# VHH binders against Interferon-induced very large GTPase 1 (GVINP1): the designs that were tried, part 1

All scores and structures are predictions.

Target 1, 242 residues: Interferon-induced very large GTPase 1 (GVINP1), of Homo sapiens (Human) (q7z2y8r1479to1720)
Amino acid sequence: DKRLFVLSILGLQSSGKSTVLNALFGLQFTVSAGKCTQGAYMQLLKVEETFTEELGFDFVLAVDTEGLRAPEHSNKSKDRDNELVTFVIGLANLTLINIFGENPSEMQDILQIVVQAFLRMKQVKIFPSCLFVHQNVGEATATDQTMDGRRRLEQKLDEMAAIAAEQEQCLDVTCFSDVIRFDVNTHVYYFAHLWDGNPPMAPPNPRYSHNVQQLKSRILMTATQESRGNIMKISDVKSRVQ
Unless a header shows other numbers, all headers, positions and changes below count from the first letter of the chain; Kabat numbers aren't used for antibody chains.
F, E and O stand for the ipSAE by ESMFold2-Fast, ESMFold2 and OpenDDE, each averaged over both directions (binder to target, target to binder). V2 = 0.75 x the mean of E and O + 0.25 x the DockQ between their complexes.
[cut] stands for letters that were removed.
Atom coordinates printed by the task and the answers are left out, and those that the model quotes come from them; centres of patches stay.

## First folded at step 1 (VHH)

Design b1 (framework vhh_brivekimig_d4)
Fold by ESMFold2-Fast, scan of step 1:
Structure b1 (fold): chain B 242 residues (1-242), chain A 123 residues (1-123)
Amino acid sequence: as target 1 above (242 residues)
Amino acid sequence: EVQLVESGGGVVQPGGSLRLSCAASGFTFSSYAMSWVRQAPGKGPEWVSSISGSGGSTLYADSVKGRFTISRDNSKNTLYLQMNSLRPEDTALYYCAKGSDEYDYVWGSYDYSSQGTLVTVSS
């Protein structure tokens, strides 16, 4: 039985998750791929045998959702999204939360779903790791790694956490860091563009490649730390996916 | 400064062959895994092949396995891709990419790429 690191990616429909997933894993030979019964798309990626001892796992399971719907949609749609998010976060060693552009409405919608899911996880003593990825931001904003952007995100996360806690009657929660261990200065990444220039045939943007390498390094560090605590087996994941 | 310069692309008939080269400079070539990545017009990047720093390990995408051969000459700081039995579907810009270390994963291979070299398989 082989050791597995599970990486999940969440975002609203049309949030550019496929671009980030391709940048991280499109360069790896896929052992298997398909949709699980919960509706998530899963790719099993083999780690070359020379790396498995260093990393502590043999495979990476990349879990991508087709897209989440805004909370204002029907109760049936909302229940489906809540179930999918709960499944995806519960399965993952690390969850990437993908935000496309700087649309405040999109940001608020995804943050609400995510914060409510993490609050529910906290109630059952599950504390998953997460990273936020902002895509399609202006070049100056991404290069600057702006403090204003990070502060605004933190304020929105704290606001959503307070609202969710009040709705769930969890008076011990006043901000997002009460829900999950999170530092906005180290757990948020900004990406401008994948490619340098307008044509689809343009070469990769060197800054984007550098940012992908930093995100990859953070993911691998998280995976290595997790492998010291509890190693997941492929058979365990297949049982949970059913 | 790390530099990668691709060459060898061109127009070829289906069933033909081409050999791509990538001249590397600015780093210790033998200490890093290298990859070939291609991008067809209007498509996202597709990984083609990777080779370890020593040349002892190679990986290939299913779409090119048995037709393409990746190799390297560490004494010349050059990466190669021998492409045989070319198909119209192989038409793309081909980029070489430097890994983050000797055994970098394919997803980490997009460290530094340049203009690429165009391969067109037509008629």
Scores: ipSAE 0.000, ipTM 0.123, lowest interface PAE 16.3, mean pLDDT 67

Design b10 (framework vhh_brivekimig_d4)
Fold by ESMFold2-Fast, scan of step 1:
Structure b10 (fold): chain B 242 residues (1-242), chain A 124 residues (1-124)
Amino acid sequence: as target 1 above (242 residues)
Amino acid sequence: EVQLVESGGGVVQPGGSLRLSCAASGFTFSTYGMSWVRQAPGKGPEWVSSISGSGGNTLYADSVKGRFTISRDNSKNTLYLQMNSLRPEDTALYYCAKAPYSGSYYLDEAFDISSQGTLVTVSS
């Protein structure tokens, strides 16, 4: 039985999750892939033998959701999304939360579900790691856009945490950092103008490439740290996803 | 350069109390969660308690709930652990630990302990 790092990716449909996955793992050696539960797709990636001792794991299990549904007025639809998100976050060593564009409605919906899931896990003493990836950043300068975007995201996360805490009657939670480990300055990545084409006709954006490498480095650092404390075996995952 | 210095340990009889302190430097103390971890002779490290950067949230291991209280003074960069109703099983070298990320308050089982710690001995 081999050591496994579980990376989960959450996002609305059309959020560019495939673009992020391809940028991070496009050339990785895939051992197996398939649907593990309703709404989740798993891809098992083998780590090269030369790196397994340095990283502390043998495989990466990438878990992608079928996409959270567009806003719907059905309570059953929201229950499904909440259950899927809770499952995916609970399975993962690290969860990537993918946000596309600057649509306030789409941002609020995903943040609400995610924050509620993290708060529920906190109550049972599970503290998953997360990173936010914001795609399709506008044409403002990098500094202006990322500073403003980070401030808005932090404010929204704090707002969602306060609402969730009130609903769950958790009087000790006042902001998102009370729920999970989170630093808006180091846990949020902004991806500029890379066209989500098939294939893109525009030349690659050097800034986008740089941000992908930084995100990949952060993921590997987190994986290395998490694998020391929470090493999962492949047989454990198979038992949990059946 | 992160530095953590524990103090306040000693010898105490069963049922007694001790207050541990941890002086922190080299990072913005108020933005990081802090934890207490202990290691008994011949055993691996055991997580005891955690507190958020603001102090608004605290967590305790089941073995110490109701007996220990974690707190912090961000103006003094100091973490505390008030230990009441001490048992022989609480005998250990106690360490404080910084969360790996700003804005977090929990440090999992993979503790990077580089400080000297403070010894607590509970015996008659």
Scores: ipSAE 0.000, ipTM 0.121, lowest interface PAE 17.4, mean pLDDT 68

Design b2 (framework vhh_brivekimig_d4)
Fold by ESMFold2-Fast, scan of step 1:
Structure b2 (fold): chain B 242 residues (1-242), chain A 121 residues (1-121)
Amino acid sequence: as target 1 above (242 residues)
Amino acid sequence: EVQLVESGGGVVQPGGSLRLSCAASGFTFSSYGMSWVRQAPGKGPEWVSSISGSGSSTLYADSVKGRFTISRDNSKNTLYLQMNSLRPEDTALYYCTRGGYYDSSGYLDYSSQGTLVTVSS
C-alpha cells in the first residue's frame, strides 16, 4: 500500500485555484481526477520516485472545491458550504486558503467560513495545518503593500476568531492563533499577477515565480513533517471517499 | 527580452567535476527563483536543482544530493551548478530555467541551447 499526502485548496474562484495547483505540481504525473459526492474535485498526482523516500509519501491527493458561494444565498446554501469546508479541511494534511484580488467583501466571507470550521475542529481536537495564498492583482511594489495586507488579514482573522469563539462559548480563544498554529509573517503568501500581459503568450510576473518557489518549499516542509504522524494509505482514502 | 545562456559543459571522466554557468538578462534576476533541468538523449526532462531569488533556500533531486551545489551571484546575474563526483548517468544536456521546482512554464519557455555534459571513461 502506497502512502498519500492530502492537499486541499479553498477559495471562491475555481479557475484561480486550478492555476495555483498546476503551478505547484507541474512536473508531477496525474494518475486520476474526478468529482466526489460532496462537490469537491479530486486529482491524484504521482510523486517522482527519487523524492518518495525524502518526502515520506508516494502520491499527492489534491482536493479542490468547485467554488464557495457568497453567503447571500439561503440558509441551506450556507449549511452546505460549512459541511463542504469542514469535510475538505478534515480530509487534508494541509489546506491552502486562496484569496483573489482586493474585494474586502469576498475576503471577509471566506475567512468567516474558514475560521468557524477551524474553531469547530479545535473543539473535537483536530488541528489542521493551513497556509493563506493571496493573489493581489496589480500590486507593483511588494514591501509596503504586502505588509499592509498582512496586518489587515491578521486583524480580520482575529476579529472573526473572537466572534466565532463568543458564538461557540470558547472562553480560551481571543485571537486566530488560539485556534490553530498561525504566524502572519510565515503562513501568508502574496502573489502578483501571474502574467505581465495577456495569457498564454505573456511571460510570468517576476515576483510570482519567486513566491511560488517559497510556497513550494513550505508545502514540502509541511508534507515531510506531517508524514511523521498523519500520513494516509491509498486504501484508507478508497474506503472513505465514494 | 528574457535571455538565458548556459556554459561550462564538456567531457569528463567518472569521479570528475564540472562547473556550469547561466548568464541571465532581460529581467530582474534577484526577483526570480532559478532551476537546473537536464535531458539525456531519448529521455524526458529531469529536474536537478532549484534556488530561491535571494539564494537562501535550495532544493536538490535525490540523484544529485551531496554531489551537486546550486548557487547564484545576483550582482552578476549568473546562476551556477557545481557538479562533483560525476557518474555516467549524469550525461545530459543541462538547461537553466527561470522558475522553481514545479514551475512548468519556466522550464519550457526560458530554456535556451543548453550545455552538454558527457561523463565517460
Scores: ipSAE 0.000, ipTM 0.125, lowest interface PAE 16.4, mean pLDDT 67

Design b3 (framework vhh_brivekimig_d4)
Fold by ESMFold2-Fast, scan of step 1:
Structure b3 (fold): chain B 242 residues (1-242), chain A 124 residues (1-124)
Amino acid sequence: as target 1 above (242 residues)
Amino acid sequence: EVQLVESGGGVVQPGGSLRLSCAASGFTFSDYAMSWVRQAPGKGPEWVSSISGSGGSTLYADSVKGRFTISRDNSKNTLYLQMNSLRPEDTALYYCARDQGYSSGWFGEHFDYSSQGTLVTVSS
């Protein structure tokens, strides 16, 4: 039986076949056609044979939330998104949370849903890993990024964690790092524009490629650590997706 | 207080070998992936290699793959880089770093608590 690493990607503007996903898994992976199941777009990526022993897994299941691409317009829509996000995070070995732009306030609803999902999982002693990705940041901010951008995200996550903890009467939670293992300096990546100029005529941005390689290295190291600690086989996935 | 202290640099002939060491303190060493980063004169920083917290996974830049070996001894809180078949192009200041995640593309934003580095010079 083959070994599987599950990578979930969350964000309002996330797509089932994002440029970032393709950049992360280029020629090291054979990309298959995707399938939509329970509001999530799932794509199986086969690890090239030369990398399977080094990485400790044979396949990556990339999960993108199709429902989060649609605009919210009712309480039922928000309930649907909350359930979908909780499902997707619960399925994953690692979750990427995409924030477009530099300010997390534009993604406040998604951050709230994500924090609430992690808090619920903490209560049943499930501790998923997560990484935050800020895309389409200004070039000046990306080249001179200091603690300020990360501090703003941390403050917002701490605020959301406090609100969720109060709603669920969790006395042990005062900040986001109480909900999940999180270090704003370690678990946040900033991506400048992918292209130097406007697609499709612009060349690729070398700094974006470097950021993708660093994120890819982190994902692969996390995947290797996870596969040695808790093995998932492809046969196990069918029962979890039902 | 997180501290990283590099050693082992020096002058070596092309084709020679050097072993770099990095002594870490102030954090639980085995909980963090560690990296080696170098900066050649007149060039920007270049990532060289990374190793997972357990030591079970390693990654290498294409320019050093097959020649360099990263390793760690968690009982001694020490990171190593064995450099073989050294080339003039390997001449650089070498830094060890706790893997903080690459966020902006700036040196120092990618990694926390690197020291002054250790100089490696490959010359005839």
Scores: ipSAE 0.000, ipTM 0.136, lowest interface PAE 15.6, mean pLDDT 66

Design b4 (framework vhh_brivekimig_d4)
Fold by ESMFold2-Fast, scan of step 1:
Order: C-alpha cells, then sequence, then structure tokens
Structure b4 (fold): chain B 242 residues (1-242), chain A 123 residues (1-123)
C-alpha cells in the first residue's frame, strides 16, 4: 500500500491555486482527478520515484473547494460551505488557506468558515496543520503589508475564534492559537507577481521563487512529521471518502 | 550553465509527422521533469506536454492529446516529442524547458528555454 500526503487548498477563488500547487509539487503528474461526493475537487498526483524516500510519501492528494464563491451567499449556502470545509480540513494532513489579493470582505468570509471548522475539529480532538497564503500582492507594498498584514490577520483570527467559541459554548478558547497550533510569523506567506517578463523566456519574480521555496520547506517538514506518526495509505482515503 | 538545444523542426504537409529532440547539458537531467512549450506567430506561449524525471508519467494539452508523444532518454540526456497527424494550427516555434523548482504544468515557470525549433504545417 502506498503512502499518501493529503493537501487541502481552501479559498473563495480557484485562480492561482494550480500555479502554486505545480510550483510546490511539480515533480508529480495527475493520475486521477474528479469531483468527490462532498463537492470538493480532487487530484491524485504521483510523486517521482527519486523523491519518494526524501519526501516520505508516494502520492499527493490535492483537494480544493472550487464551489466556495460569492460572499453574499445566503445562510443555506453558508451551511453547505461549512460542511464542505469541515470535510476538506478533516481529510487533510495540511490545509493551505489561499487568499487572493487583499480584499477584506473575501478574507472575512473564508476566515469565518475556516475558524468554525477548526473549532469543530478541536472538539473531536483532531488538530490539523494550516498555512495562510496571500497571492497577487504588489511587489512595492509586499514588505510593508507583510508586517501590518500579519498583525491584522492575527487580530482578526483571535476575534473570530472568540466569537466562534462563544457560539459553540467552548470555554477554553479565547484566541486562535487555542484552536490550532498557529504562529503568524511563521505560518503566513505573501506572494508577489509570479512573472518578470514574458515566460518561458524570462526568469520568474525573485520574491515569488523565494517564497515558494520557504513554503515548500514548511510543507516538507510537516510531511516528514506525519510520516513518522500518522501517514495515511491510499486504502485509508477510500474508507474515509466512502 | 544550463543549456538546451532543440532540433528536428521543418516544413511538413497536414497529416504529416515530425520528431523533435532536445539535448540537455549543465544539470542532472535525470532529476528534473521536462516540458515542451510552443509559441505560434502572434500568440503567447502555450504549454504542450510534460514528462516526469523517470519517464514513467506524461501529461498532454488537450489540443495535442492522442497525436503527440513525449519521451526521454536519461542515458543520453535527451528529450523527444513525436508529432503525428499535424495540423496547420500546430505551426509554431517549439521550445524544450527545464522546470523551475518543482513546476511543470500549464503556466509553469521555466529556468531555461533555448532558441527553439520552427515547425511549419502548410500545404
Amino acid sequence: as target 1 above (242 residues)
Amino acid sequence: EVQLVESGGGVVQPGGSLRLSCAASGFTFRSYAMSWVRQAPGKGPEWVSSISSSGGSTLYADSVKGRFTISRDNSKNTLYLQMNSLRPEDTALYYCAKTRGYSYGYKTPFDYSSQGTLVTVSS
């Protein structure tokens, strides 16, 4: 039975997700892709044989929530989104929370759903890992936004965790770090523009390449820890999806 | 120091076949996924096909699926593209590309592309 690393990608927009996924796991080729019963889209990627021992897994199962759109959805749609996000987070070894640009309303919507899902997982003693990825930020403002953005994100996550805890009557939660293991200084990445000129003849933006390498290193560290403790087999995923 | 040299382009009639080659040097060829990218006159670059480092897995753009076959020979540091049932729409400069980091698919960043080889499909 082969070893499987499950990477979930959450975001209100699907644009940019495939580019980041390919940049992180470009040595994998899709062997299967399709919609699962919960409305998420899955891609099974085979890891190159030369890298399987180094990475500690043979396949990557990438799961995304293509259906999460439009913050003006009704309560009925939000209930569906909550179920979908809870399923996707519960399936994953690592969840990437993808925020496109710096739109505050879109950030508010995804963070609310994500914090609620993580709090529910905490109640059943499942403690997923997560990383936040901000894409499509201006290069000139990226450094300044990183400092202020991290502080704002932490305050927003803490606020949402407190509200969610009150709604769920969870007395031991006062901030987001009480919900999952999170450090705003090491679990948040900002990506500027990918291209500097006309591909493939031009090199990529140096800042983008650096950030991809840092994110990849964190993902590999998470995968290594999972391999030593709780790595899944492909047969396990069939049981969980059924 | 990475060098990619494409060859095998030419003029062919619709329905014909061509085989492209790419000789790689300056890096450990067997350790990287490789891709073919083309650029038609007046159009942007279009990803055509990718192959894993071992050669065990391949991926194709919908426009060429079933007609083109990508392959590699790691002992010779050479990448190939066998093109069958060529159409006028396949007319383009064809580039082989080494992936940057771990990227290899649509809109994938590439480290290097050489001068390319011209493929013209015309009656």
Scores: ipSAE 0.000, ipTM 0.111, lowest interface PAE 18.8, mean pLDDT 67

Design b5 (framework vhh_brivekimig_d4)
Fold by ESMFold2-Fast, scan of step 1:
Structure b5 (fold): chain B 242 residues (1-242), chain A 125 residues (1-125)
Amino acid sequence: as target 1 above (242 residues)
Amino acid sequence: EVQLVESGGGVVQPGGSLRLSCAASGFTFSSYWMSWVRQAPGKGPEWVSSISGSGGSTLYADSVKGRFTISRDNSKNTLYLQMNSLRPEDTALYYCARGPKYYYGSGSYRHFDYSSQGTLVTVSS
């Protein structure tokens, strides 16, 4: 039976999630791809034979949500998004939260959904790993922009965590780091501009930006650490779905 | 309130040229990727072209590459599509659409939050 690492990516419909996934893994290793009944798209990627023993898994299941932005003013669509996000996070060994631009207030809806999902999971003692990825950050002033961006993101996450905790009557939660293991200085990655346009990406991908390499290294490190604990088997996924 | 208003549609003969314009209001135009999308009668929407907020990057569908040019004038909050060497299969209702502030990847340009009413382009004799 083969060992499986599950990587989920969440973001708005316009976040460029598929580009990040393709940049990290490419298409050359995709064994299968398709949509599950919950509305998420899945790609099964085969790990190179020479690395399976070091990493401790044979396959990566990459899970991408279909767009999270539903028609406004619908309680039904918001409940659906909350269920989808909870499913995707619960399935994953590691979840990437994909944010476009540098202003977290424009991402308030997605951050609210994500924080609510993590808080609900904390209540049932599920503690997933999470990384935030900011895309399309200017390189020249990136240090000042990313520092301000981290501060604003942390403040917004803390605010949403406090509000969610009050709604759920969780007295031990006052900030986002009380919900999951989170450090804004180490769990938030800023992508320099990879392309100002979108040229075709086909394996092999000879161009890697510094930020893509850093994120890929962190993902692989997290995957290796998770595999030493409790990693899923392909047969486990089938039996749990049944 | 975000508004996108197209103009420049019409009837043109095969091999002709036409320029579409889209006037934007209600948002910081220069901060957003903008796209052109078309829908031929009885068909689903087809993405045509996208341009970055600064105008420094452009993307084109294979079917129009080399014939169409997307551009923008941020001082006038206006998006343009210059269409050259027009073919009967270019006949469609053309929409301008607001994309994200930033994006990468082949899938991301299929997402937009606001679009215009559309302007008809007919290529026939």
Scores: ipSAE 0.000, ipTM 0.105, lowest interface PAE 18.8, mean pLDDT 68

Design b6 (framework vhh_brivekimig_d4)
Fold by ESMFold2-Fast, scan of step 1:
Structure b6 (fold): chain B 242 residues (1-242), chain A 123 residues (1-123)
Amino acid sequence: as target 1 above (242 residues)
Amino acid sequence: EVQLVESGGGVVQPGGSLRLSCAASGFTFSSYAMSWVRQAPGKGPEWVSSISWSGGSTLYADSVKGRFTISRDNSKNTLYLQMNSLRPEDTALYYCATLGEYYDFRSGYPDYSSQGTLVTVSS
């Protein structure tokens, strides 16, 4: 029986999600792929045999959303987004929250849904891991600007956590780190534009490759740690979906 | 399936104007950022221009700035490229390309597999 690690990616923008998945798992072979439910696309990737013992799993199930709605979406779209986010987070060992650009306020609706879902899962003793990925950060973004961005994101997440806690009458939650294990300095990654200059003819941005490698290392570490405490078998997945 | 059909190409003299159209079907056009890409005979593809899904933002290659205008009509699922002050160097097969749903039009890889429309600038 084979061991499975489930990685989910949520985001409003399709920019970079496929590129990140291919970069993270380019050395793995796709066994099967297809739409699962409510706009989720699933790929089953086989880990090379030489790495299965080190990683603690044999397959990666990558779950990607078709792209969550932009801020001006209908009530039907919002309901679908709530259902999709809850499903995807609940399924995953690790969830990547893909944010486009540098301003977290543009993602306020998604942050609210995500924080609410994590809080509900905490109440039923499900503790998923989470990483934030900011794509298309400005080419001239200095360390100071990145640090300001992290502070703004943390403040927004804390605000959303407090609101969600009041709505759910959860007295032990005052900030986002009370909901899940989160450190804004280590669980947030910034990706500059893929290309320097005029796309698509410009050369690749070397910082993009560096950030992909760092994110990949973090994902593999999280997967290895998670698989030791709560290993899922492929047979377990088959029996539960019936 | 995503289908893009370019039209409006032809033969024009230097200094002339031409308007290209791209009819899109098989996807939600209004949520996709779009691009124009051209390929001159014997050369690799060159990015020309990109537009956001709303049409509120545009970007141009330095070689066409001030001469070309990209626009879209989301109600008609159509992308346009207005080409003014055409030069012999603009001679190429022009392709309409998708950048992605809610994608940043300033970066990424244009996806095109259509036949394109031929623009020849010659006297």
Scores: ipSAE 0.000, ipTM 0.119, lowest interface PAE 16.3, mean pLDDT 69

Design b7 (framework vhh_brivekimig_d4)
Fold by ESMFold2-Fast, scan of step 1:
Structure b7 (fold): chain B 242 residues (1-242), chain A 124 residues (1-124)
Amino acid sequence: as target 1 above (242 residues)
Amino acid sequence: EVQLVESGGGVVQPGGSLRLSCAASGFTFSNYWMSWVRQAPGKGPEWVSSISGSGDSTLYADSVKGRFTISRDNSKNTLYLQMNSLRPEDTALYYCAKEGTYEILTGYYTEDYSSQGTLVTVSS
């Protein structure tokens, strides 16, 4: 039986989740793809033979959610989104939480759903791993914007964790790091970009290619380390999805 | 407002040398990689060289390795390109560029260019 790494991607429809998946795995080899009964799109990707021993898995199952509700949507939509998010996080070795732009309302909604899901899983001794991917507009210095963004995210995660813990009567939870192992310096990736209406001005620079390769490697290495000892077999996942 | 002002271009014979300078303002110079990009007549832009914010790391295009040296003076907010053993194919308008914003997930990138550039002509 072959080893399987499950990567889930959460975010609103406008978060560019498909772009994240395609960029992280480049020219991946799709073995199968389809929509599961819970509404997630699943894509089974074969890892190149050369990298299987280094990564510790043979396949990646990429799980992408259809866009999560906006704050203005109905309670029925919210209940479905909560169920979908809980399923997707519970299935994954690693969950990427993709935040597109800097809308505080969208951030609070997704963070609340995510924190509640992680808290519920903690209560049944399931310990999912997560990484935050934030798309940023580079209008100031990248360093300053990244530091402010990380601080703001940490504060919001702690706030949402405290609220969720109070609702669930969890006496031992006061901040997000009590819900799941989290370090704002190692679990948050900030991607700066310019508006897509501006075409690239110069041919590819080797420095940028090197940075892209380093960051992909770091994300995959972090994913491998976080999932160490918890790798599933393909047969295990097939029994849980239809 | 980011401002980059190039200087040092001119006409030189094959085998000659020139030193280009770029005066930078409007940002914290030492925090950014800086690059030289050139555009030859009738051709698209070509990346030449890059240097890290601290100056500890340098990168060069294969066409200029061993002939060009990139350097910076963070106390003066100035980038330099020392060009030795110049060849006719080095003839181009040279632009100073600040590390641009790139979206890793899409693979696209941009640079902040000087509107002016500095012309280098190598002719026999």
Scores: ipSAE 0.000, ipTM 0.125, lowest interface PAE 15.9, mean pLDDT 65

Design b8 (framework vhh_brivekimig_d4)
Fold by ESMFold2-Fast, scan of step 1:
Structure b8 (fold): chain B 242 residues (1-242), chain A 123 residues (1-123)
Amino acid sequence: as target 1 above (242 residues)
Amino acid sequence: EVQLVESGGGVVQPGGSLRLSCAASGFTFSSYYMSWVRQAPGKGPEWVSSISSSGSYTLYADSVKGRFTISRDNSKNTLYLQMNSLRPEDTALYYCARDLSTVTTFYYGMDVSSQGTLVTVSS
């Protein structure tokens, strides 16, 4: 039975999740791929044998959710989205929360579900890590703009955590940091436009490539740190999916 | 069509107070962070204050902390800026802005009103 690191990606259908996943891992090392009953797409990637001792795991399971949309007229689809998000976060060693474009109401719903899921997991002593990836932030992302954006994200997460805590009757939770270890300066990554022109003729934006490498390094550091504890086995994942 | 209409500007003596209002229409006001931005004569635009969609969290520029209070009434689609202890350096055209730095953007970006309201602090 081999050692497994589980990486989950959450976001809307148009959020660019597939682009980030492909940029980080590609498809060259895929051992298997498919869709589980809960609606998540799973891709099993084999770690090269020369790196398995250094990393402490043999495979990476990348879990990607298809676009999460609740019909305006149905609570059943909202319950399904909540169950899917809770399942995916609970399965993961690290969850990437992918944000794209300018759809505040749609992404606010997803973030609310995510924060609620983390709060519920805290209550049962499960502490998965999370990173926020923001895409399509424009061409001229200055340090001041990024700092202001980080401050606003932190405030929004704190607001959502307070609301979730009130709904779940958790008096000891007042901000997002009470729910999970989170630092807005180190757990949020901003991506400029992917291309300098229209794909596929344009090369990737150099800033985007740099940010992908930084995110990949953080993911690998997190994976290595988790593997020094009790890492999940492939059979453990099958028992939760099947 | 998105519209932001500012009002409440005027001439006031140093140490005086003014309350600015911004009436929003054409979008779901309660879903956006809202901001006040000002532009003094001969200077570039300066961010003044922001407020979260629910009103639970507020941010202020260091130059106005302790003197200005931002607030909103989502039932009336209206944003406010209470300005106390006004100084000559607060003289500027004040703009209401729909803040695009939401959970989907996380960078400094604003859909700024083209109208503005003039605040003059002088004797």
Scores: ipSAE 0.000, ipTM 0.122, lowest interface PAE 16.8, mean pLDDT 66

Design b9 (framework vhh_brivekimig_d4)
Fold by ESMFold2-Fast, scan of step 1:
Structure b9 (fold): chain B 242 residues (1-242), chain A 124 residues (1-124)
Amino acid sequence: as target 1 above (242 residues)
Amino acid sequence: EVQLVESGGGVVQPGGSLRLSCAASGFTFSSYAMSWVRQAPGKGPEWVSSISGSGGSTLYADSVKGRFTISRDNSKNTLYLQMNSLRPEDTALYYCVRDSTEWELLPYYYMDVSSQGTLVTVSS
């Protein structure tokens, strides 16, 4: 039975998360791909044999979603998104939370859904790992705004955690780090445009490439550390996705 | 500068064959794994095939195994994709990409340079 690391990616509709997934794993050899549940698409990727002992797993299961809807749009949409988020986070060893563009209200929408999901999981003793990926940030302003961006994100996460905790009557939760293990300085990545111009005629943006490499390194380090404590067998996944 | 220029696309009938070529310059070609990636009209990019720098190892997507063959000629800095038994669903813009070698733990992982693309249309 072989060992599996599960990586999930979440984002609002039109958030460009498929671009991130393809940039991270588009050139990795896919053993299998398909939809496992409504709104989720899975790709099974094989790790080179020379690295399986060092990493502690044989395969990576990459799970992306068809996109979350803003929670204020409808109750039906909210129920669907809640079920999808719960499934995806619950399946994953690591979840990437993808934010696309520079619209602050879009960030607040996804953070609300995610924070509520993590708070519910904390109550049943499930402690998933997560990383935030902020895409389509203007390259000229990315460096100047990164520190301020991290501070604003932390403030918003703390605000959302406090609101969610009050609504769920969890008086021992006052900030996001009370919900899951999170450090805004090490768990947030800012990405400029993927292409330096218009695809297919443009080469990849060198700054985007550098940021992808840093994220890849973090994912691998997290995967290696998780595999030492929480290995999953391929047979376990078959049961979960049937 | 790094440049990748592909050719060989065109219109072909189902069951036909095409050979794509990618001419590379601006880097040590034999030191990099190379890949073919395609994008069908209205769909996202799909990885097709990869080949190691030496040409000793090749990988294929399930959808093209047994029909496509990736190869390279390091003396000519050229990558090839031989496509046989073409199907309408193979219709796509095909890209030649250079894999990043900065991270050795997951080879064939991410492209750091892409070509302009070449259109393959399979129609009756």
Scores: ipSAE 0.000, ipTM 0.125, lowest interface PAE 16.3, mean pLDDT 66

